# Ledger of designs, part 1: miniprotein binders against Probable 3-mercaptopyruvate sulfurtransferase (tum1)

All scores and structures are predictions.

Target 1, 298 residues: Probable 3-mercaptopyruvate sulfurtransferase (tum1), of Schizosaccharomyces pombe (q9usj1)
Amino acid sequence: MFSVGKKISFILPIKGVLQKLKDNAQKTVLLDATWYLPTDTKNGKKEYLESRLPGAQYFDIDEAKDHKNPLPHMLPPADEFASYVGKLGIDRNTNVIIYDRKGFFSSPRVFWTFKVFGHEHVFLFPNAFNAWKTEGLELETGEPRTPKPVVYEGAKLNKDLVASFDDIVKVIESPDAAGVHIVDARAHERFLGNVPESRPGLASGHIPTSINIPFTETTAAGITAPKPEEDLEKVFSSHGLTDKSVPIITSCGSGVTASVLFAALKECGFKDVRVYDESWSGYGKRANEDSSLLATGP
Structure headers, positions and changes below count from the first letter of each chain, unless a header shows other numbers.
ipSAE, averaged over its two directions, is called F for ESMFold2-Fast, E for ESMFold2 and O for OpenDDE. V2 adds 0.75 times the mean of E and O to 0.25 times the DockQ between the complexes of E and O.
[cut] marks letters that were taken out.
Atom coordinates printed by the task and the answers are left out, and those that the model quotes come from them; centres of patches stay.

## First folded at step 2 (miniprotein; from M1 with A53I R74L)

Design M2
Amino acid sequence: SKTVTVEVDGKTYWITVDENGKVTIFVTDPETGRTYEVTITGDSPEEVLKRAIEILRELGVDEETIKRIIEEALRILEES
ESMFold2 (binder alone), alone request of step 2: mean pLDDT 70; pTM 0.582

## First folded at step 7 (miniprotein)

Design a42v (from p1 with A42V)
Fold by ESMFold2-Fast, scan of step 7:
Structure a42v (fold): chain B 298 residues (1-298), chain A 81 residues (1-81)
Amino acid sequence: as target 1 above (298 residues)
Amino acid sequence: DLTEVEKYIIMAYWLFELAREYLEEGKYDRALQLVNLALKYVHRAHELSKKYGHTDLAEEAKRMIEEIEKLRQEIEDAMQS
């Protein structure tokens, strides 16, 4: 329950999910946004086809993407986003509740995507499968339903939530004047440049001036849930992020875990947070050709 | 234990609507799975509401049992074609 004037959380416990499912005035769609790294043997779509929270549709970040861009799961054009989610039964007024099977790994990427296209009623359900099981509720198995398509109106990309390469360049060329923090969600050894990137052709290191906050510092019980707000405040403060009005750009390997940081920062009330969509998958290629784009070490 | 009763009522309604959608798609096995789960939950809600004296919820659950049973019959009839 939230009082007038207090922060309204977009991160729902199971009680909050159930309250949305009860809402007769506004349709709810559950989205399974399970995605795994290319090196993982598991497949999110295959797992979704075997079982899901009852009624959940699958949101595939590798299908709902810019097909003209060779980089992994880049944001789709607004009209393609609208077409994709409309086929899932989602319109502008739908309550969209997003979960993933790891708990809090890829679902924030889809949450950010909905926010980018102006969707208001979008929520995260962390640790979903464990919470469901703990309440004694059963999963749906077998062939999923095919919802009746609806029209999604008014999808428009909000540039205030997306950072471009040019935005990054402005920060690194004039860091004192830019007044923007770049936060890298990758593991510390990847940030330092001490280990090779798993994707070929990428430099090892980080964006100059960037702060490293591995996304796992913001999650609890591994990666199954975000830390409570009080603990997130301590994580961000320990890295010097104390002024919530200062703009932040999050980055990672390909934009997935950068979105975990996005959600954690927004939960703490940071007012201006953008995700660098291409992240290291794009920037790392440029850094191989231009040493001024690359930093290594702490 | 009002929270437990409400949980099962909410889930029974959610599953009931999903079962209807599966029926409309001709996915009868899936519709049957969900309508049976809806019945399981609404019976649990009815039992708990009676046990704890929530008479209004017990009446709601009883009405839901009748509607969900009706849908199950429609699914079974459709499966016979």
Scores: ipSAE 0.813, ipTM 0.929, lowest interface PAE 0.8, mean pLDDT 91

Design e17y (from p1 with E17Y)
Fold by ESMFold2-Fast, scan of step 7:
Formats: structure tokens, sequence, C-alpha cells
Structure e17y (fold): chain B 298 residues (1-298), chain A 81 residues (1-81)
């Protein structure tokens, strides 16, 4: 028998956001992390330049990336991360609150990125634009502020939060011994291999042994907010994820919606969760050349 | 409602801070937009705090209104110089 106190959530309602904006002892930076799939006609940076939560800076996952890697929005080197966020006025002690215009779609990716580089004070604000408007608060419009750059010290990649292709291979080669669950956040028909991938050159199917939990099973009101913790518990237990000490690797198309699952799992108290950064954008190319890497169907 | 009063006080403070930042950058139209919104929220906080009998918050909101009006004058003066 074990007694544990309640955890403090990193997911903030609007009242939590406001309390951090009031705090004079610790600087707060709001980040707009709005991102859309390449097939979408909308553009996150363009929308940010038109309107934002007051004072928000923009975090572009297609700019803050490893420019030497051809795969989309792969994690940047630690020094490039530090340089990028320093220009946004963020140092190691800054409270970083991340939102996106869809509500809870791309903001978890930026949340995970900050956690990967060791940032402690980072939070998510789901359904931000709707919550802001519902409280009668106005958005900021026109040209954004240029913050004074600061030095971000001590950025270091935490390997406990990132899975590589080699980590995936170790699981599928010895699934009974590995004791790791791979969870795929893509839509079920993509997981089964019943529909072609939108990106060219990728196999249709999934990583062998992986469990499919479409990220939309963890969100409410479409994709505007995460489900309440009690409902997330039911989602994960219905898929056999009942032991919170068992390591989990999340995967998706390119690491964005895998990070939605990361946030939902962490909210439920899962202790060891890694995101497979390249996800299907990298793995699917390998699986097209090596059938032992590919599974199809249920 | 105490929560509504505190919301508007926090927002007036945050927007006042942002208006100062825009003023220092020389972005006067942006500074004016945000200082006017800060003033709107400070007045709303003052109105609600009086309505619900939160005397300390009413005095805080009144002091905020005075400081925001001073910043608005600084912005207008900068625009004319």
Amino acid sequence: as target 1 above (298 residues)
Amino acid sequence: DLTEVEKYIIMAYWLFYLAREYLEEGKYDRALQLVNLALKYAHRAHELSKKYGHTDLAEEAKRMIEEIEKLRQEIEDAMQS
C-alpha cells in the first residue's frame, strides 16, 4: 500500500495563466506554437502576425529544428535550441506557457521540446483563444513586440524523453524482454495500412508490436483540449495501459501528435514516456525497404 | 465576483507592462492600442470592485488607472515629438 499526494498539473486553465502573468518574481513568456500540416491552407506564422494572446512570441517547429536532417521538425542541437529561445526572451528560469490556435494540437510538441532540453517551468494552455474570448479578454493585433534577447544556459538533451530508431528496433527484436509499449497516435486506418501515406516514399502500416491510440481519443471538443484525467485513465486502461511504471514510446507521422499522447500520459502519471522524434516520416521509409520492420492490420 | 475583479486587475497590469515595452521600441501606435486596453480593464476592475464591495481592490484599481493614464500621456507626447 502506498499513499501519494496529488500531482501538480502542467496543464493550466486560464486562471492559472493569469496568475503566472501577475508573478513579478518570475518572468513569464507566452508562446504561440500554432502549426498546420503542409496540406492545410492555413499558416501558423501568418496567423500569429495578425493576432495573438497579448505579449505572445511565436515558436516555429519548422525553424527550431535540425537543419542538417531532411525529416520534418526534428529536434535541434542543444546550442541551436538555446539560441532560438534566447531570442524569444526565454532563459532557464522563465515560466513558458505554450498555446496553439487549434487548442491542443501542436503546442504539446513545443512543450515536449522544452522538457527534452531540461526546462523546468513549462506549461500548456489548451483551448486558449476560446478561453480568452469567453472571459471577455481581447487579443493583441498588428506588429508583435521584439523582446530583448537573453542567454539560455545549460540546455542539454535528456535521452530519457527521446526515442531513436535503434530504441524501436530493440523493442521489436525482443518484445517480451523489452517491456516497453510503443503507442501510435495516427488515425486507425493509417495504422492498419488501409490508406496511403500523404508523404511520398513511406510504407503503409505500423511498427510491429505497437498499440494504436489515435490522439483524438485523448482530446475533447474535437482537438481543442485534453480529456479530463479520469477520462484519460479510462482511454489508456481500455488499451491495456494500466501499469504506469512500464516504459512507453509514442510515435505518429512526424512527432507532433505523438507529443499530444506524451502530454496525456504524463498528466495520468505515467513515469517513463519517450517520443520517437522521426516517427513514421523516418521509420516508414526504412519499412518500405525492409518488410521485417512493417506490420499491417490489427 | 472576486475572480472577475482579479482577472481585470491582472490583465491591466500585463497590458501596462506590454505598452511600456512597445513605447521603448518606438512602436507608438502599438503602445497606444495596448495602453487603451489596459485602461479599459482597469476601469472594469474598479467598477466591479465597487459593485461587490471589495474596497482594497477598488483603491488598487484606482491607482492603476492613474498610472496607466500617465503612461498614455507619455505615449501621446512621444508620438508628437
Scores: ipSAE 0.822, ipTM 0.933, lowest interface PAE 0.6, mean pLDDT 91

Design e25d (from p1 with E25D)
Fold by ESMFold2-Fast, scan of step 7:
Structure e25d (fold): chain B 298 residues (1-298), chain A 81 residues (1-81)
Amino acid sequence: as target 1 above (298 residues)
Amino acid sequence: DLTEVEKYIIMAYWLFELAREYLEDGKYDRALQLVNLALKYAHRAHELSKKYGHTDLAEEAKRMIEEIEKLRQEIEDAMQS
């Protein structure tokens, strides 16, 4: 068996997905987590309603959110997460396999969300539609089923996976003592402050001390799949991320592509990785009001 | 070869369970579509396993075809009621 005595990845090729679908000891639910930037003309939920991997349910990061927070798709309270996924037929023992139609763009955000609430059996299926088609398998079309609701018990926010604004401030105010790397997944020109943010009211620039690793440095064939682990190791090493015990906080525009970095870092064995849920959508507004929070240039 | 047979067996089982769930959800047209796809994959698995001499998988696929056909009849009966 190829997996005996070696690391088992949470990133599944189609053979791994099929193996989970075969597992009759644990229920498997496929999740379509397709999400597009507000500037994109495509709509993930509309596309899901037209076609999907057979049996897939739709996970909407703009519905499964903290409705009291004005920022985009902030993590919901634990009880609202449990209610949302329970309606999708997911209990805490369910194998959850997440994909998105771009390949490896928004699915890591949902993967991180499940990990945050303590879900153990959660996996990513990159390049899903191309892989499915290449194997000669048909998609499901037409109206999706409504699964029988189940109770999701024991959802609890894992603070080891989520960074707050206060956590960022502690790093900035005492970088030598903090011993944490902040990694920004945005495009380099956005990081430098050379282009305006698409969302209104946000400063142009980055969090002081942060390292820029655009998430596209960690993906292959555009954004359809993560790079192989050996290539990811080289990407992170080239940016000085060589000690896998040093804590890392990932950030981006609104937490979506920061979660791509989260998945890539976890695949490489980094032990302590948190996602800054607000990312620039929250921090950038604060930085517009307080220049001590803003850096520009390299 | 063997991997192709196993792929179709897995997909036939997956689609069979989905067809049952659509039947229980009262979405008979969708249940019929999925059970027909399950049958298609089960027949492919049976054909390929016989062609390549995988006798155990051929018998498994044959049993699957019988169970899927029973579900299809149940769906058709529900559509008539």
Scores: ipSAE 0.788, ipTM 0.922, lowest interface PAE 0.8, mean pLDDT 91

Design e6d (from p1 with E6D)
Fold by ESMFold2-Fast, scan of step 7:
Structure e6d (fold): chain B 298 residues (1-298), chain A 81 residues (1-81)
Amino acid sequence: as target 1 above (298 residues)
Amino acid sequence: DLTEVDKYIIMAYWLFELAREYLEEGKYDRALQLVNLALKYAHRAHELSKKYGHTDLAEEAKRMIEEIEKLRQEIEDAMQS
């Protein structure tokens, strides 16, 4: 530890990825976490089976989920998480490096999931395919490797990283007293309630008191990479998020882009950030049945 | 900081281990693909280390080429059985 004032980021450039691959003391597993919105014609698992970063395993947020919950990709129980990642060759000491083919879209969701279950050595590799190609490195194609299963011990859900509907209700019932900011990562027109939700039965609008920061304000070159920390600081401060000790709950449509905000906020040193796992996919149905839960407009 | 030579050494090692794992799984065509890529990167590391006068890295890359070639022979032998 000779570096006073040096911040170690969990967001790795390609040199950082290579450094982890060199590490003989810790096993490294690369995860392809590519996921597409239901409106997209592409399929992440199909693309993974065609090509990947060499050695990468596929992490499917629609398989690693609570199978008893009808909402999309809700966090699995701790034992099911442990079983799922153990089959990918991941134990508690494994360096897990997560990427996705869009660059920085669905990989933060899997990053957050690992943090929720107490995994220490987990990292993000944004713009991975472009960075790999730019360095003259080749992708792996054909049938992927089947890793030897391992036991993942000590997976436990950290409630300090997950917000429930009850947590949201506490904020909106006493907003001045709550001291929590709810941040909505959806596009501004969805937040305002000006466009219909893609899933039937959901109200159009937002959680009362919530601040809208579309996740695309935190990304660069479209959604291929997060903005540099200096620019992220400016984005958050422009929305009034200046005190890094104030708790934040991020929300979106189904928890995916809320996790992009989670990663960006953590990169800027915000101390208490939770993701509202069900996000609008759950809340929007409740708000359709109870108008006191719904806000529209600015 | 990692040099360009370090990049190719790291990748050659990573791909060498992956090729071994594919061989152990009986996925010989995959093992052959990965071992050939490992050799390509090991040769590039050797060429660059010689070009830039890194004598120690050149010897490391040469030893790595020899070990990867042994694995390639094991894969080819398995494919011929």
Scores: ipSAE 0.804, ipTM 0.930, lowest interface PAE 0.9, mean pLDDT 91

Design e6l (from p1 with E6L)
Fold by ESMFold2-Fast, scan of step 7:
Structure e6l (fold): chain B 298 residues (1-298), chain A 81 residues (1-81)
Amino acid sequence: as target 1 above (298 residues)
Amino acid sequence: DLTEVLKYIIMAYWLFELAREYLEEGKYDRALQLVNLALKYAHRAHELSKKYGHTDLAEEAKRMIEEIEKLRQEIEDAMQS
């Protein structure tokens, strides 16, 4: 707990997680949001079915998506989000605590998704399995429980947390007037355009005017946890992000690691942060057709 | 000390509720596994609270043990029907 900060953190140490599990005022649901890149041999759902934090439900970003959009794991419509989380036993008043097995990789994507649909009581538990083991606590194994479905009421997409292609175009056409920073979470070589994109049809490079902060600059012990707030402040200030009132749009390959930057920026008190949901999976195709949308190099 | 006792009390309560849910689903083997883990943590909470002189928490842990043992009996009875 940092009492000197402007706000209490939504990132919970294990003691904070345990306190929520005993909360008599509000029900708590643990979510395993483990997801791996398609090139990885591991499968998050398979690992969840083998073991989990006790009582955890599984949130699949490839199931909770817009089925009419060909791009990977785009945000679902509000009614489909409500239906999906209701089946996991989550209503509007539920405390939702999200973790993933890498530590701090895909869980921020699900955290952002809940925030987008107006969920208030949502938290992140980084480095969850290591923290659980260190406290001498056992995992649940075998077949998971099936919760009683509930109705999730009042899901509504908050446009203040989501950036569209049109929002990106407004920034690059008038960067000085827009007053918005675009931050790209991809590895530096992908940002520079020095390596080909794994998906065919995508240009190699970055959105003009964007700042490259690979998401791994904001994590510690690999990707198991976010850096402490003081170290995150230094990362962001070293890239010129010193004014917490200036709007930021985060982007990456498909919106997963852009959400890691979203969480890190919010932890540091940045007031206006949106995630570009399409990210490079959508923008890169457009940039391949229109060179005015593409920058390469430093 | 106190933090360790509270950790086991919270986990015993959480696992007790999960075991009850598995029982309601008819997943008796799963319910039995979780109720046994709940009981293990409740006993640790009771032992540590007595060792460190937290009499109120020792009483709470003792009540939890009694309720968990009652649920375990209900699970065992269900498995035999």
Scores: ipSAE 0.728, ipTM 0.912, lowest interface PAE 1.2, mean pLDDT 91

Design e6m (from p1 with E6M)
Fold by ESMFold2-Fast, scan of step 7:
Structure e6m (fold): chain B 298 residues (1-298), chain A 81 residues (1-81)
Amino acid sequence: as target 1 above (298 residues)
Amino acid sequence: DLTEVMKYIIMAYWLFELAREYLEEGKYDRALQLVNLALKYAHRAHELSKKYGHTDLAEEAKRMIEEIEKLRQEIEDAMQS
């Protein structure tokens, strides 16, 4: 049943990354998942084209999306996911190690996406650029390689990892019966409804019954790495999340930082965690039309 | 330090593989850049292995240097034709 010393984290220090390159180099793909908010002057793909961890391919959450959905970076259909990652040289048996240049901001979104489509061997490398440079290792620069495309077999959307608007409605209409916690990863002032949303047409406030744990409470040194597990346990317990069997749905602005909470909760052993993919970008439009969907203040 | 030696051995092999992939794509300048970095790391691994007395790893690093130098020659030959 229980095996002492068998806790294997999906979050890798640099020694763990190097070990996978040693043991399974031909079946290991490094992914640069750097993404910035639209208001930022930086562009993740442009930065990737300038430099990367050696051999890294670029995963763009704004390209690997549902092109029929107007909301930002919604999950693609399974066949489009398979096609996208196959072009990056990734098949079902590939060890996928994901990093981003902020450290631990957008990489968890791509990690969650791989988990949603049933990928087993997927890992996160936080604080990657700093860790790489601190070890005296050089980055790759110039034109990236074009991997030989492969076929990704058996991609299937796991509904147990994705929450829909209807799932949210079920919780708020019957909170005592639902037995689910909705956790909002946005900054506290956005949650309260005290600041305007940057996207047009969205209400200011939060989903009724939701609790606010800004994703920055789960990260260290700004947003470069997750906090150690012991500190994450304290963060979650301070917000009343003590029973790891209770289902949790994470939400944010558009699903990116909700995925940071997803990774932190999974690292702490929470068994049932779903990400609300459309998050406030979808829900906030509905709440603007229907006040029963909107809460404000503490 | 065994960890330092292994770091450079692993990186030399990873970069060697990447240099070969760039060579196969006809991206010779990129292949040359990566194979030179692979050689740099293989030499560091060899020197550190000798310094710390890891005889097995020193021999592996020496073999690695020979293989990487052969790939560099293949890249240079391809650039001349």
Scores: ipSAE 0.764, ipTM 0.924, lowest interface PAE 1.1, mean pLDDT 91

Design e6w (from p1 with E6W)
Fold by ESMFold2-Fast, scan of step 7:
Structure e6w (fold): chain B 298 residues (1-298), chain A 81 residues (1-81)
Amino acid sequence: as target 1 above (298 residues)
Amino acid sequence: DLTEVWKYIIMAYWLFELAREYLEEGKYDRALQLVNLALKYAHRAHELSKKYGHTDLAEEAKRMIEEIEKLRQEIEDAMQS
């Protein structure tokens, strides 16, 4: 394998984070992307206001969204994305390092969002708080800084990273011709349709032809960090995902944990990975009205 | 050894720049918190670089301590005024 020495991971250990903080050619912005399910009593913004990695700004997936779409945290229009991140001090050339307090749960969603809008220098810092503490480094507390707003130019939605409902339908109607794998990141019992969805009005089951790889099969120490690359290779191979050129669409409940799979697949070198932004929050409503869209069981 | 020294030097520089930004924005309490942390890390870098015989880094850390102390004084002066 000649490629090993040229592989540059977007998933950074603390040493890699420190190296980016040292970078004099490009400014670095740390983003706290902590997000919790609506049923959780915890609030990511409140926790951010109490403490953070020094200098970190907060990125809220429920504010940086399409406000005309009733589904949770759907991608914003490109100009609204640019406006939102510009207020955080981020321009096109900024090194963006994203972390979350669970470790590796909501930060991949924000990572994917930056990639969708064409941001090149974006990285993930899993297990951030534990890694910071282990190195004996202190957190910042109290009132966060207000960065000088900058202009983010050239934000453009890359359709090669986003799957639509129409893309899903094309796979279902012609699975052999489409040559695309749909991978569902939800827990296995939800995929089977054996348990009700947490949101009312959604069908129980999965997208026809889809493969179930619960996102927790790709994480270690709970949801604190991704598994090492060699273990991820084994996970994907065990589900028949061996050809890295075959297109993959990831899906979950609302696009958050589908983005965990996106990051894991990209780390393993899969060339064509899209996230189905609506995921089950949109598809499940359609499937409730049209049984031809719904599969249940194994 | 060398990695440990560089960790503290990098953090001291990062926090020093952040403290300056907070000072310029009039957020004196935050500027003071960060400059104190920068100073703590610069002292640690100086101690470790002397212990391990990295003379150039020890001199760099000493110079950093002086610049960070100067910024801390500017922050304290702004708070008192």
Scores: ipSAE 0.447, ipTM 0.820, lowest interface PAE 2.7, mean pLDDT 90

Design e6y (from p1 with E6Y)
Fold by ESMFold2-Fast, scan of step 7:
Structure e6y (fold): chain B 298 residues (1-298), chain A 81 residues (1-81)
Amino acid sequence: as target 1 above (298 residues)
Amino acid sequence: DLTEVYKYIIMAYWLFELAREYLEEGKYDRALQLVNLALKYAHRAHELSKKYGHTDLAEEAKRMIEEIEKLRQEIEDAMQS
C-alpha cells in the first residue's frame, strides 16, 4: 500500500521505454547521444543520419557546449542549453529518453547534462539498438524529422551536480577534513601514469587521493549496459565506497565516462555525486605545470 | 504472448502519433513511412491477439487498424493535392 521513499530507476529496459511511449499525459522525445572518441573512425552524427530509433533527435555533445571554453564538450551556459534542446522539441515537461549506439557510453553524459539544468523527466535506455532489433522492431532510416522548436523555460545550473577545479583543490589540500571521495573512471594504466595521454600537454598520472574505478568495472557485455544494482554495490563496496551519504566527485578524460560512474552511483543510491566537468583534459594541463597536483603509481 | 501483443499495440499507437505529427508539419513522405509501419504493427497485434485468444486486444487492434488506415488515406490525399 505504501511505496513512500522507494527509489525509482531512471534506467529503463525496453518494456519501460514502451511504457513511457504509451503515456499520453506527457510528450516523449527520444535522443540519440551517440559519440565516439576522436581516435575512433566512426562518427555519431553520420550514423544517426543513416538510422535511428523512430522519431529520435540527435544530441551532439560537441555542439551543446561552452563555445568560449577550449576544452572538449564543457557544459554550455543555461540559456544556450535551453536554446539547443528547444530546437529538438524539448520543453521542461518533456519525457526525455536517451540512448547511444554503443549501449551505455555517451548517453550518461547527456543524462547528467539534463539533470544539471534541472530537467526532472529524463531516463536512460541502455543497449537500445540490440534490444530494439531483438524485439523485432524496425529502425527509422532516411532523412530525420526537424521538429517545431519550443521554448525551454527555467534552465538553471545545479551546482550540486558539477565539480570545479577549486572543488578538487579543496579535497587535495585537506583530504581528511573534506570528507569527499574523488573517483577516476579512466583505465588503470592511465591512472597509474604508465601510458601517455592522447591529448598533447597533459601530465600522466592522477589527482592525489583519488580512487580508480575504471568505468568498465560498472558495465556489462563490454559497454552495452550497466551492471545490475547488486553487482554495482559489490564493485563500489570493494573500493571502500560503503557510506552512501559521503560526497563523491567523478572524473575521467573529458567528463564522458565520469558520467557513466555518476549514473551507476546514483542507481545504487549515493546521495551526493558531482561530475568534474573538465576532468583530465583541464586538470592534466595544470598538473604538467605544478607537480603538487600530480600523483603517479598506485 | 500477452507481452508480445502489447509491444505491437504500443508501437502502433506511438508510430501513429508520430505520423500525425509529420502530416501536420507537411512532411508527407515521412508521414507515409511511419503510418505504414504503424499499420504493419497493428495487423501483427491483431493476428497475435486472435491466435492467443485475447478478444479485447483483438478488438482494440482492429479499431486501431481502422484509424491508421484513415490517417494513411489523409496523408495520401494531401500528397495528391
Scores: ipSAE 0.188, ipTM 0.700, lowest interface PAE 4.6, mean pLDDT 89

Design i10f (from p1 with I10F)
Fold by ESMFold2-Fast, scan of step 7:
Structure i10f (fold): chain B 298 residues (1-298), chain A 81 residues (1-81)
Amino acid sequence: as target 1 above (298 residues)
Amino acid sequence: DLTEVEKYIFMAYWLFELAREYLEEGKYDRALQLVNLALKYAHRAHELSKKYGHTDLAEEAKRMIEEIEKLRQEIEDAMQS
C-alpha cells in the first residue's frame, strides 16, 4: 500500500563499513579477497602481506576450494569452508565485509560463497582502497594479525544459489518450459566464439540460449565499483531482463565474474539468481566433445 | 554523508581493538603502530568535536584518548620487558 523508503543494500559505502567496525555488540571481520587472472603478473596474497585495510584477513579462493576437483576454485565442501573461515576468526554471527584491490572483481565471488553456506551478515565494500584514501585514512602495513580461531557452526550448501551442469542441460533441452535465463558474463568476442579460450581443450562459443551481458557493462570506472542501482536496472532491462521473478543462472569463465553479475542482479531485486560454479572451465570441455552443447555467433 | 567526527571516532574504536589484539599476540611493534594511529584519530575527533560544538562527542573522544594512552603505556611496558 505504501512505500516507506529505499531498500537497504548489502553493498556498503565507507560510512556503513566504519559503523560496523565500531559496533562492539557484533564482531566484524574485513576480508581482502584480491585475486588476479592467471595471466596477470600481480599476486593478491603478496599484495595483502604488504598492505591492507586495518585488521583485514586474506581469503584465497584458490585455497578455499574443492581440492578433489581439477577445475579452478570450485566451492569447497561445507566442513572445509567452516574450518577455513573459522581460522580467520569468523563465526555465524560475524559481520563479514569483503573487498578486493581491483575494486569490484573477485570480492563478489567470496560474497556469493558466504551466501551459499548460509551466512547472513555478509557485505561488499567496492572501490575500497580509493574510498579509504579519499577519506584520508591510513592502510595497515607489515605483519598481519593472526586471529584467534573460532568454530563456525552449521555451514550447509544452499543449492538454490548454485547451478550444476544438469541444471544447464534442463534449460537448453526445453528453454520455453524451463523459464530460466542463462546470462554469460564473458567478453562478447569470447561469447561469440571468435577468439580461442586461453586454456587448451575448451570449445569456443557459449551455452545455447544464453544471453551475453559482459560483467563490465555492470561496473563503473573500469571494474572498481558497481554501477548505481538505477543504471544497473537499465542495463538488465536493455537485455530483456525486466521480470525480477524469472530465475537467472549466471556463468563466466570460472565463476568469478559470474558472481559480479550475481551481486548486481541481487542489488536490483532479482529474486532467484544462481551461479554456475564450473562455468566455461567445465562446460567448455563438455561442449568440445559434444557439439549439441555448443552455440557460436550471435 | 560521513562526518569527519564520526569517521575519526569509528576508526579510533577499531584501531584500539586491533592494537589490543596485536598486544595479546606479542606483536609489540605492530601494536604500537596501531595504538599510535588510534590516538592520532581520537585526538582529531576531539579537536573537531570542540570546533563544531559537539560537547558529548568531545567528551567521548576525550575518554577514548585516555583509554588509548593507557593501552599505549601497556604496550611500551611490554616492549621494555
Scores: ipSAE 0.759, ipTM 0.912, lowest interface PAE 0.9, mean pLDDT 91

Design i10m (from p1 with I10M)
Fold by ESMFold2-Fast, scan of step 7:
Formats: sequence, C-alpha cells, structure tokens
Structure i10m (fold): chain B 298 residues (1-298), chain A 81 residues (1-81)
Amino acid sequence: as target 1 above (298 residues)
Amino acid sequence: DLTEVEKYIMMAYWLFELAREYLEEGKYDRALQLVNLALKYAHRAHELSKKYGHTDLAEEAKRMIEEIEKLRQEIEDAMQS
C-alpha cells in the first residue's frame, strides 16, 4: 500500500522501471553495473556477456576510472566519463537505470558517479534479477547490442558530492567546529582494526571521529535491496544521525559500499552527503605512514 | 501493484524498440529474437485484456501486435537481402 504524499524516489520498483522503458518520448538505457571484490571468483563483465536485462549495457567501474591514479576505480576526469558513457549511447537527456546482480551492492557506485557529473535522470533498480524472474520476464542472452555513440555534453564534477583527503583532514583536526559526520560503511571488525585489510600496504583501523554503520545495516535480504525509508530512519537515528541538514561524508574500502550509504542517506532525506572516493584504499596507506591519521577500537 | 496486462504491454513496447535498434545495427538474428518475444508478450496482453474486459488495453495490445508484425516482416526482408 502506498501512502498519500509519498515522495518521488530515485529507487524504482519493477513497475517504475517498466514504465520508463515504455516511455517513447525519452530514451532509456539500462546499465548492468555488476562488480565483485577482487578476492571473489565471480566476474561481472563475464556474467553480463552471458545474460542481462534486455538491452542493458555494461558499466565497468574498473574501466571508467582515472587511469593515471593507482587506486581502484577512482572517478575518471569529466571528459573521459563523457566519452565512456557516450559510447554506451547515453547523452545528458537519457534516462539511466542502473542495476547489479547482487541487488544493491555496486549499482549505487555508478548512480553516484552519474550524479557527480551532473546527470539528472538517473535511477536505481535494486533486486533486479530476482524481481525480473519473479514477474516471469525473460533475460537477454548472446551478443549484446552495440549502441550508436552519442556526444555527452556538459559533464563537470560536482564538488558538493565528492570528498577529498583534505576534506577529511579538516574534519578530524576540528571535529566540533566542522559540524560534519564521517560514516564508515565497512564491517565492524575492519573498522575496529581487528582484522587485516585484504589490500596490501593498508593500516588496520578507521578515520578518527568516524561513525561505523556497516552498509549491511541499511540493506534488506542480505544486500539485495535497501531497507524501507522508515527502517533507514531508525538505523541512522540509532547512530545519532538525526539532523538531516548536517553534512555527512561516507567512506568504505574503495568507494563502492560508501555509495550504498550515499543512496540510503539520500533516500532518507539527508541534504548534504559526499562520498570519500579513495576511501580506505587511499587513506589507509597514508595512515600506515602517519599514525596520527589512524584510530583503532570502538 | 503491477497487473499482468500492464506488465506485458510495457515489455512489448521496450522489446519492440530494442528490436528496431538491433535491426538498424544489422544484427538481424537478435532483432528477430527480440521481435518474436515482443509479439509473444503483446499477444499475452491482448488475450488477458479481452478475458478480463479491459477494452482500452485490448485495443492498445492489438495495435502493438500489428506494429510488431510489421517490424518482424522488415527484419525478415532484411535477412533475405
């Protein structure tokens, strides 16, 4: 049952997806953003080539990246973003609907990336494969479509959505004056520093002053979908995030699950949310060299 | 709530559009697969809308069937040339 006065959400149920696919007045592109941790045996591109939602293009966060930066899947320069998505048939006016095979794991990263470069019509389809199958709809198999390239104009980085190392340092040096919360999406044991990081050269622990909200506290049925807004409200309020006007910076291992928190916070009405793009993959290396940047324990 | 009729009509529109794009790319086998699936969904929508007395949706589905069949003929003609 829907409520009277329900706000328009960027998170779409299957009916919302199908309505946008039907709309012939505006071009829609489906993006499969399936990505797995390097330690996983699965490969998102390989799975996409085997099957997809009909018409879906593949968005690879390890290809659409800053190739001059050694850190994993850092945001590309604006012109490289524009070139990459233009080859997928996406221009400024395209409806972009993003899904991933885990449900709600890597698709928020690509959603955030589109928002960072100023794309207005971008949406998430959580639990996509299960929802598609449950409705008895068929997947596409075989060779995927090669869209006609288009020009993506006006891509520019929105600094209000991206946090840098310097932004983090300003918060930790003056936490009470900064009025910003840093939220770490990693598992609690990683946050505490009780387990080693899988990536070499990284310290074990967290950014000083940061609050730990493992991204799995914001998802339902494992990681297949975000929790309903009312449940998200309870999660965030239980961690002291009650004022939706207070700026928040999300962080994780490499920016993927920090983007899950970004989407959950935005769905819940938080007004000012930035993702720390390098996250622990960059910060943890700095903290390994400078212990003043490192906190451990609760 | 998503009704079966609405679901199949929406899918028929999307698959019709995709079949057109595959045809324009010269991927005739894929265009044929998608247009046949579009036709399957359009017929199912027409059948269900008639069964349940949804007159407007039945007419929409019938119109979709006619347009999808025209596209299928274009695909088959392209495959023969």
Scores: ipSAE 0.571, ipTM 0.860, lowest interface PAE 1.9, mean pLDDT 90

